VHH binders against Tetrahedral aminopeptidase 4. Designs and how they scored, part 1

Scores and structures below are computed, not measured.

Target 1, 336 residues: Tetrahedral aminopeptidase 4, of Pyrococcus horikoshii (o58468)
Amino acid sequence: MERIVKILREILEIPSPTGYTKEVMSYLEKFLKENEVNFYYTNKGALIAGNHPKPELVVIAHVDTLGAMVKEILPDGHLAFSRIGGLVLPTFEGEYCTIITRKGKKFRGTLLLRNPSAHVNREVGKKERKEENMYIRLDELVEKREDTEKLGIRPGDFIAFDPKFEYVNGFVKSHFLDDKASVAAILDLIIDMKDELEKYPVAFFFSPYEEVGHGGSAGYPPTTKELLVVDMGVVGEGVSGKETAVSIAAKDTTGPYDYDMTNRLIELAEENNIPYVVDVFPYYGSDGSAALRAGWDFRVALIGPGVHASHGMERTHVKGLLATKELIRAYIKWKG
Positions, changes and structure headers below are counted from each chain's first letter, unless a header gives other numbers; antibody chains are not in Kabat numbers.
F, E and O stand for the ipSAE by ESMFold2-Fast, ESMFold2 and OpenDDE, each averaged over both directions (binder to target, target to binder). V2 = 0.75 x the mean of E and O + 0.25 x the DockQ between their complexes.
[cut] stands for letters that were removed.
Atom coordinates printed by the task and the answers are left out, and those that the model quotes come from them; centres of patches stay.

## First folded at step 16 (VHH; from s01 with H99K)

Design s03
Fold by ESMFold2, look of step 18:
Structure s03 (fold): chain B 336 residues (1-336), chain A 120 residues (1-120)
Amino acid sequence: as target 1 above (336 residues)
Amino acid sequence: QVQLQESGGGLVQAGGSLRLSCAASGFTFSKYAMGWYRQAPGKEREFVAIITRRGTTYYADSVEGRFTISRDNAKNTVYLQMNSLKPEDTAVYYCATWKTGFYWTPSDYWGQGTQVTVSS
């Protein structure tokens, strides 16, 4: 197992639904300290890392994931929930999850349709999956609200779904490759570059609120001129993305990315024999979108590993992870 | 007890030079970026220069080319060589430290300041 995949597995096993990123940030702190990379937190909790005193390039990836939150304890003691981010309910139906209380206590459960037994519910195969007709079945002996309240579970507790990591023939299968695959590529690159990182005017931005649209809206070093977003490339109908390549986004829902940055990324991929594609994403926003809409005067580009079934049971290939890492390296070195 | 002691300030004619020093004790000097900020009467403090633990430097635009920051880790001292001084350089100069290496983050330790006055 390649080092980049080992790092990815480690961060996938740390739950980080948007709003609950303290554990994954603690992992990043330990990682950065071990590799002698300086860091600090922004006011809303993004982690900024780097050793150069004038970062002009910021490389940003997000550490938060899709998830859910306890909305209500139901009359039978099980849980109603509210989605965090764009959680696609059919793709998470039947998944095991962890309920994390605000005191840190953890419980297990399963996301299910309400009345889920086919032997008594003739609508089980047809009913549209919505928050109001699904629930979290709690793995505790509960029969009423008071039973669950005594466990310490309350509205506002987080629900984190199992990532279901598997590595087979170079393929990585897991929920939440968006955007932990990009984070892993950055962390693997930091190991490679740690003895020379101070030479380049770069900082890394690990954002905690991308899945709800405001992770990239603030917190940048005042010296920032360019933002390179590392997020998901897409494998699907109407795009060129491949699990074995890095995708370079020419445009997404928020408009074209910077012409000169995008051209340079393409040139660097060609010059360094990095497998790549160029894509136009019809339904896509990023931390870069948030930065531009917040009024930052940056050139912004986006790259990322090609991911199949994004926001669902995702898959990528280690070749795409490595291609993404190498394109980040090439761009950093070109700017320095 | 952490201590930062600035010295080398004074009165100088426009076009002249001064060399500030900052002697540090009570912490592991070599693990910190070191630098200077200044504050003129009635103005907010402003960044002047920073030098990383390994010697990489960065300067405010207003002093670039005229000021040089350096450090001597063996003597736990940071220096600011100020050449071609102008009346607008008149300020109290403070030595500062950053474990983050980024001047826009809160400094970890700072000195009491030394007055620099540049006369026309």
Scores: ipSAE 0.508, ipTM 0.830, lowest interface PAE 2.4, mean pLDDT 94
Fold by ESMFold2, fold request of step 21:
Structure s03 (fold): chain B 336 residues (1-336), chain A 120 residues (1-120)
Amino acid sequence: as target 1 above (336 residues)
Amino acid sequence: QVQLQESGGGLVQAGGSLRLSCAASGFTFSKYAMGWYRQAPGKEREFVAIITRRGTTYYADSVEGRFTISRDNAKNTVYLQMNSLKPEDTAVYYCATWKTGFYWTPSDYWGQGTQVTVSS
């Protein structure tokens, strides 16, 4: 198993639904200390890492994931939930999850349609999946609200879904490759470059709120001129994206990315024999979108590993992870 | 106990030079970025220069080309060579540390400052 995949597995196993990212940030702190990379936190909890005193390039990836939050304890003691981020309910139905209380106690459950037995519910296969008609079945002997309250579960507790990691023939399968695949590429690159990072005017931004739209809205070094977003590349109908390549986004829902920056990324991919594609992403926003909307005067581009079945049971290939790492390296070195 | 002691300030004519020193104790000097802020009466502190633990430097635009920061890890001392001084350089100069290596984050320690006055 390649080092980049080992890192990815490690961070996938740490739950980090948006708003609950301290544990994954602690992992990053330890990683950065071991590799002699300085870091600090922004007020809202992003982690900024680097060794050059004038980072003009910021490379940003998000550590937060889709998830859910306990909305209500139901009369039978099971849980109604509210989505965190763009959780696609049909693709998460049947997944196992962990309920995390404010005191740190953990309980297990399953996301299901309400009244889920096919032997009593003729609508099980047809009913539109909504928060209002789904629930978290709690794996405790509960029959009423009071039973669940006694466990210490309350509205506002986080619900983290199992990632379900597998590595088969170079394919990585897991929930939450968006955007932990990009984080892993950055961390693997940091190991390679740690003795020379101070030579390049770069910082890394590990964002905790991308899935809810404001991770990239603030917190940048005042020296920042360019933002390279590393986020998943789209695989599907109408795009050229591949799990074995790095995608370079020309445009997404929020508009075109910087033309000159994008051209440079293409040239660097070609010069370094990095497998790449260029795409227009039809339904897509990122930390870069948040930065521009917030009024930052940056040139912004986006690249990332091709991820199949995004926001669902995702898959990528180690070749795409490595292509992404190498394109980041090439761009950093070009800026130096 | 961390101590930062600035010295080398004074009165100088426009176009002249001064060299500021900052002696540090109470921490592992070679592991920290060091630098300078300045503050004129009635104004906010402004960043002047920073030098990383490995010697990489960065300067405010207002002083770049005229000021040089350096460090001597054996003496636990950081220096600011100030050339081509202008009346607008008049300020109290403070030595500072940055655990993060980034001057825009809160500095960990400041000295008492040393006055630099540049006459027209």
Scores: ipSAE 0.398, ipTM 0.778, lowest interface PAE 3.1, mean pLDDT 94
Fold by OpenDDE, look of step 18:
Structure s03 (fold): chain B 336 residues (1-336), chain A 120 residues (1-120)
Amino acid sequence: as target 1 above (336 residues)
Amino acid sequence: QVQLQESGGGLVQAGGSLRLSCAASGFTFSKYAMGWYRQAPGKEREFVAIITRRGTTYYADSVEGRFTISRDNAKNTVYLQMNSLKPEDTAVYYCATWKTGFYWTPSDYWGQGTQVTVSS
């Protein structure tokens, strides 16, 4: 297993739904310390890392994932939930999850359609899946609300779904490759460049609130002139993305990304023989978009590994991950 | 206890030079970025220069090209060579430390300061 995939696996195994990123941040802290990379937290909880005292380029990726929150304890003791982010419910049906209480207790459960038994529900295969007709089956002996309450579970507790990681023939299969794949690429790059990072005016921004649309809205170094967003590339109908290549986004739903940065990224990909595609994402926003909307005065570009089945049972390829890493490296070096 | 002691300040004519020193103790010097602030009368404290643990430097625009920051880890000392001094450089200069190494983040510690006066 390639180092980058190992890193990816490690961070995927850490539950980090938006709003509950403490554990993954701890991982990053340890990682950065081990690699002698300085860091600090913004008030909002973003992690800024780097060894240059005046970074002009910020590379941003988000560590938060889709998830859910306990909305209600149902009369039978199981859980109603609210989605965190754009969770595609049908793709998570049957997935195991962890319920995390505010006191740090963890319980196991499963996302299911209410009344999921085919022997009593003839409509089980026909009903549209939505929050209102789904629930978390708690793996506890509960029969009433009070039973669950005794466990310490309450509305507001987080629900983290299992990533279901598998590595086969270079393919990384897992939930939440958006955007932990990019995080892994950055971390792997940091290992490569740790001794020379100080030479380049770059900082890394690990965002914990991308899935809810405000992760990239604040907290940048004041000297930031360029933001390179590293997020997922899109693989699907009508787009050019490949799992084995880094996508360079010319445009997403929010508009075109910076013309010059995008062109430079393309040039660097060509010059360094990095497999890439230039693409237009039809239904896509990023922390870069959030930054621009927030009124930040810097140029923004976006790249990322091609990810298939986004917000569902996702897949990428190690070649795409490495391509992404190399393109980030190339751009950092070029800027320096 | 962390201690930062500045020295080398004084009165100098415009165009002259001074070299400030800051002796540090009470922490692992080599693990911290070191630098300087200054505060003129009636003005806010402003960043002057920083040197990372590995020797990368950054200067405020106002002093770039005139000031040079350096460090001697063996002596736990950071220096600020100030050349081509201007009356506008008159201020109390404070030595500072950064664990983060980022100049815009708050310094962890600073000294008592040394007065630099540049006459016209």
Scores: ipSAE 0.830, ipTM 0.926, lowest interface PAE 0.6, mean pLDDT 96
Fold by ESMFold2, fold request of step 21:
Structure s03 (fold): chain B 336 residues (1-336), chain A 120 residues (1-120)
Amino acid sequence: as target 1 above (336 residues)
Amino acid sequence: QVQLQESGGGLVQAGGSLRLSCAASGFTFSKYAMGWYRQAPGKEREFVAIITRRGTTYYADSVEGRFTISRDNAKNTVYLQMNSLKPEDTAVYYCATWKTGFYWTPSDYWGQGTQVTVSS
């Protein structure tokens, strides 16, 4: 498998629901050190990487994912949950998960409808899936709240769902390609560019809170003028996105992206024979929108690999990952 | 035991020049960005210049074109050549290090400073 896919697999296997990103950040630290790229953390835990002392371009992708949090221990000892981000409950029903306590102890469970047996509940196939009618079945012998409390499980513990990674005929399928696919593209590019990265006024921003809307709201180098968001493109009705191409966003929920940056990205894709599409996304926000709403005076554009079934069981293709990497490279080099 | 020792400060007339040096010991000099801050009485510290491990430089707007930072990795020394000095350059100049390479992050080590006084 290609190096970009190997990197993607490695980071997908590290749970990182929003608020629980220390393990994936530890992976990034090791990666950056091995490739001689300097880095530091912001106060809220974003990781800023680069070797040029005046980064005017920031390339940002997020490392956090959808997930859940223990809301309540139920009277039978199993768990009520609260979603982290826009978790699409029907797509995650039946997925195995890990409950991670504040002390780091791990337990296994499954996301299910309450009263899930078809032999006693004729509505099991019909009920709309909501937080209040679903739960996490804990894989422990529990019958009451006290039993679960003795295990050390508490409200506020994280719940991370299994990503279920597979690579088949160039397709990568897994939960959480949003936005680990973009992170993998950036990391693969860093390997290619490490000896020349100091020549370009660029830094990479690995954000930990995008799925809850504030990852990109703060923490930028004071020299920042442009923000290139690397997030997912969309495969679906009303868009042209392809799993085999990089999507360039002309507009999303935040309005049009910067005219000149977007035109330059299109020109660079054409000049470098990079497979691309240009799309208008009807329901889409990003770290870029967080930055703009926080009042930063940046030009902002967004690109990303085409991803099928966003916020669910996602899929992309290695060609789209590589197209995204090459467009980032071309834009960085154009800025130098 | 890390030490940064600045030298070369002094009293100079406006329009004159000074060359500051900072000798470093007790750490792997070649792995750090090196630079200078200054602080005048009653003012906050001000970034002056930074030079990366590989020699890329960046300057505050207030000194660009007048100051030049350089480094000698064989001697573990960083220099600041200060030309066309103005009274507002009067300050204590501190040598500093950054393993991050970014001057807005906390430095790893600081010197004791050397006074530069520019008379009108």
Scores: ipSAE 0.433, ipTM 0.797, lowest interface PAE 2.9, mean pLDDT 94

Design s03
Fold by ESMFold2, fold request of step 21:
Structure s03 (fold): chain B 336 residues (1-336), chain A 120 residues (1-120)
Amino acid sequence: as target 1 above (336 residues)
Amino acid sequence: QVQLQESGGGLVQAGGSLRLSCAASGFTFSKYAMGWYRQAPGKEREFVAIITRRGTTYYADSVEGRFTISRDNAKNTVYLQMNSLKPEDTAVYYCATWKTGFYWTPSDYWGQGTQVTVSS
């Protein structure tokens, strides 16, 4: 398997629901140290990496994922939950998960409809899935709230869902390709460019709160003029995205992306024979949207690998991952 | 213990030149970006120049074209060549370090400073 896919698998296997990104950030620290790239943390916990003293371009991808949080211990000792980000409940029903306590203990469970047995509940196939009628079945011998409390589980503990990684004929299947696929493209590029990275006025921004809308709201180097968001492209009806190409977003829900940056990205893809599409997204926001709403005076554009079944059981292709990496490289080199 | 010792300050006429040195010890010099701040009486500390571990430089607008930062990793020393000095360059100059390589982050260490006075 290709190095970019090996990196992607490694970071997919690290749970990072929004608000609980310390483990994936530790992975990034080790990676950056091994590749001699400087870094620091912002107050909100974003990781800023780069070797040029005046980064005018910031390349941003998010390390946080969809997930859930323990809301309540139920009378039978199992768990009610609250979603983190736009978790699509029907696509996560039946998935295994890890409950991570605030003291670092880990427990296993499953997301299920309440009263899930077909032999006693004739509604299991047709009931609308809501937080109120689903729960986390805890894999511990519990019968009452006190049993679960003794384990150290409390409201506010994180719930991280298993990614279910597979690599088949160049396809990567997993939850959370949004946005770990983009992070992997950046990390793979860093290996390629580490000896020349100081020549380009670029920094990488690994954001920890994108899935809840404020990862990109603050923390930028004061020299920043342009923000290149690396997030997912979309495969679906009404868009042109492909798993084998990088998507260049012309517009999303929050309006058009910067005209000049977007045109340059298109030109670079063509000049470098990078497979690409240009898309208009009807339902999409990003760290770039957060930056603009927060009042930053940046030019902003967005690219990313085409992802099928976004926010669900996702799939992409290694060709799209590589196309994304190469477009990032081309844009960085164009800036320097 | 980390030590940064600035030297080379003094009194100089406007239009003149001065060369500051900063001798470093107690840390792995080659792993740090090095640079200079200055602070005039009653003013906030002002970034002057930074040189990365591999030699890439960046300067504040107020000194660009007139000042040159350099480093000698074999001697664990950073230099600031200051040409075409102006009275507004009068300040205490501090040598500083950044493991991050970014001058807007807190410096890891700084020296006691050396006075530069530019007379009109």
Scores: ipSAE 0.426, ipTM 0.792, lowest interface PAE 2.9, mean pLDDT 94
Fold by OpenDDE, look of step 16:
Structure s03 (fold): chain B 336 residues (1-336), chain A 120 residues (1-120)
Amino acid sequence: as target 1 above (336 residues)
Amino acid sequence: QVQLQESGGGLVQAGGSLRLSCAASGFTFSKYAMGWYRQAPGKEREFVAIITRRGTTYYADSVEGRFTISRDNAKNTVYLQMNSLKPEDTAVYYCATWKTGFYWTPSDYWGQGTQVTVSS
């Protein structure tokens, strides 16, 4: 297993739904310390890392994932939930999850349709899956609300779904490759460049709130001139993305990305023989978009590994991950 | 106990030069960025210069090209060579240390300061 995939597996195994990123941040702290990379936290909880005293380029990826929150303890003791981010419910049905209480207790459960037994529900295969008709079956001996309350579970507790990681023939299969795949690429790059990072005016921004739309809205170094967003590339019908290549986004739903940065990224990909595609994403926003809408005065571009089945049972390829890493490297070196 | 002790300040004529020194103790010097602030009477403290653990430097615009920051890790000392001094450079100069190494983040520690006075 390639180092970049090992890193990816490690961070995927850490539950990090939006709003509960303390564990993954701890992982990053340890990682950065081990690689002698300096860092600090913004007020919002973003992690800024780098060894240059005045970074002008910021590379941003988000560590937060889709998830859910306990909304209500149902009369039978199981859990109603609210989605965190754009969770595609049908793709998570049957997935195991961890309920995390505010006091740090963890319980196990499963996302299911309410009344899921085919022997009593003839419509189990036909009903539209939505929050109102689904629930978290708690793996505890509960029969009523009070039983669950005794466990310490309450509305407001986080629910993190299992990633279901598998690595086969270079393919990385897991939930939440958006955007932990890119985080892994950045971390792997940091290992490669740790001794020379100080030479380049670059900082890394690990965002904890991308899935809810405001991760990239604040907290940048004051000298930021360019923001390189590293997020997922889109693989699907009508787009050019490939799991084995890095996507360069010319435009997404929020508008075109910076003309000059995008062109430079293309040129660097060509010059360095990095497998890439230029693409237009039809239904897509990023921390870069959030930054621009927040009024930040810097140029923004977006790249990322091709990810199939986004916000579902996702898949990418190690070639795409490595391509992404190399393009980031190329751009950093070019700016320096 | 972290200690930062500045020296080298004094009175100098406009166009003159001074070299400040800061002796550090109580922490692993080579793992921290070092630098300088200054505070003029009636003004807020302002950043002057920073040098990372590996020697990368950054200066405030007001001193760029005139001041040079350097460090000697063997002596646990950071220096500020100030050339072409102006009356506007008159201030108390404070030695500082950064764990983050980013100039805009708060310094972790600073010294008692040394007075620099530039006469017209």
Scores: ipSAE 0.849, ipTM 0.935, lowest interface PAE 0.6, mean pLDDT 96
Fold by OpenDDE, fold request of step 21:
Structure s03 (fold): chain B 336 residues (1-336), chain A 120 residues (1-120)
Amino acid sequence: as target 1 above (336 residues)
Amino acid sequence: QVQLQESGGGLVQAGGSLRLSCAASGFTFSKYAMGWYRQAPGKEREFVAIITRRGTTYYADSVEGRFTISRDNAKNTVYLQMNSLKPEDTAVYYCATWKTGFYWTPSDYWGQGTQVTVSS
């Protein structure tokens, strides 16, 4: 297993639904300390890392994932939930999950359709999946609300779904490759460049609120002139994305990305023989667009590894991850 | 106990030079960025210069080209060579540390300061 995939696996195993990113941030802290990279937290909880005292380029990726929150304890003691982010429910049905209480207790459960037994429900295979007709089956002996309450579970507790990681023939299969795949690429790059990182006016931004649309809205170094967003590339119908290549986004739903940055990225990909595609994403937003909407005065570009089945049972390839890393490297070195 | 002791301040004529020193103790000097702030009467404290643990420097625009920050890790000392001094440079100069290495983040520790007065 390649180092970049190992890193990816490690961070995927840490539950980090939006709003509960403390554990993954702790991982990053340890990682950065081990690699002698300085860092600090913004008030919102973003992690900024780097060794240059005046970074002009910021490379941003998000650590938060899709998830859910306990909405209600049902009369039978199981849990109603609310989605965090754009969770595609049918693709998570049957997935195991961890309920995390505010006091730090953890319980196990499963996302299921209500009345899921085929022997009593003939519509199990036909019902449209909605929050209202699904629930978290708690793996505890509960029969009423009070039983669950005694466990310490309450509305407001987080629900983290298992990533279901598998590595086969270079393919990385898991939930939440959006955007922990990019995080892994950045971390792997940091290992490569740790001794020379200070020579380049670059900082790294680990965003904890991308899935809810405001992660990239604030907290940038005041010297930031360029933002390179590293997020998932889109693989699917109507786009050019490949799991084995880095996508350079010319445009997404929010508009075109910076003309000059995008062109430079393309040129660097060509010059360094990095497998890449230029693409237009039809239903896509990023921390870059969040920053622009917030009124930040810097140029923004977006790249990322091709990810298939986004917000579902996702897949990418180690070649795409490495391509992403190399393009980031190339751009950093070019700016320096 | 962390200690930062500034020295080298004084009265100088416009166009003159001073060299400030800051002797540090009580922490691992080589793991911190070091730098300087200054505060003039009636004004807010302002950033002057920073040098990372590996020697990368950054200066405020107002002092760029005139001031030079350096460090000697063997002596646990950071220096500020101030040339072409102007009356506007009159201030109390404070030695500071940054674990983050980023000048816009809060400093971890401060010295007591040394007075620099530039006469016209």
Scores: ipSAE 0.827, ipTM 0.923, lowest interface PAE 0.6, mean pLDDT 96
Fold by OpenDDE, fold request of step 21:
Structure s03 (fold): chain B 336 residues (1-336), chain A 120 residues (1-120)
Amino acid sequence: as target 1 above (336 residues)
Amino acid sequence: QVQLQESGGGLVQAGGSLRLSCAASGFTFSKYAMGWYRQAPGKEREFVAIITRRGTTYYADSVEGRFTISRDNAKNTVYLQMNSLKPEDTAVYYCATWKTGFYWTPSDYWGQGTQVTVSS
């Protein structure tokens, strides 16, 4: 297994739904310390890393994932939930999950349709999946609300779904490759460049709130002139993305990305023989757009590995991950 | 106990030069970025220069090209060579440390400062 995939697996195994990113941040801290990369936290909880005292380029990726929150303890003791981020519910049905209490206790459960037994519900295969008709089946002996309350579970507790990681023929299959795949690419790059990072005016931004739309709204170094967003490339109908290449987004739902940055990224990909596609994302937003809407005065571009089945049972390829890493590297070196 | 002791300040005519020194003790000097702030009368403290533990430097725009920051890890000392001094450079200069290495983040430790006065 390639180093970049090992890193990806490690961070995928850490539950990090939006709002609960403490564990993954701890991983990053350790990683950065081990690689002698300086870092600090913003008040909001973003992690900024780098060794140059005046970064002009910021590379950003988000560590937070889709998830859920306990909304209600149902009369039978199981859990109603609220989605965190854009969970595609049908693609998570049957997935195991961890309920994390505010006191740090963890329990196991499963996302299911309410009344899921086919022997009593003939609509199991037909019913539209909604928060209101689904629930978390708690893997505890509960029969009433009070039983669950005794466990310490309450509304407001986090629910993290299992990633279900598998590595086959270079394909990385898992939930939450959006955007831990990009995080892994950045971390792998940091290992490669750790001894020379200080030569380049670059910093890395690890965003913990992208899935809810405000991760990239604040916290940038004041000297930031360019923001390179590293997020998922889109693989699907009507787009050019592929799992074995890095996508360069010319435009997403929020508008076109910076003309010059985008052109330079394309040029660098060509010059360095990096497999890439230029693409237009039809239903897509990023921390970059969040930053721009927040009023930051810097140029923004976006790249990322092709990810299939986004916000569902996702898949990418190690070639795409490596291509992404190399393009980031190329851009950093060019700017320096 | 962490100590930062500045020296080298004084009165100088416009166009003149001074060299400030900051002697550090009580912490692992080589693990910190070092630098300087200054505070003029009636003004807020402003960043002047930083040097990372590996020797990368950055200067405020107001002093770029005139000031040079350097460090000697063997002596646990950071220096600020100030050339082409201007009356606007008059201030108390403070030595500071950054564990983060980023000049815009809060400094960990501060010296007592040394007065620099540039006459017109």
Scores: ipSAE 0.845, ipTM 0.932, lowest interface PAE 0.6, mean pLDDT 96

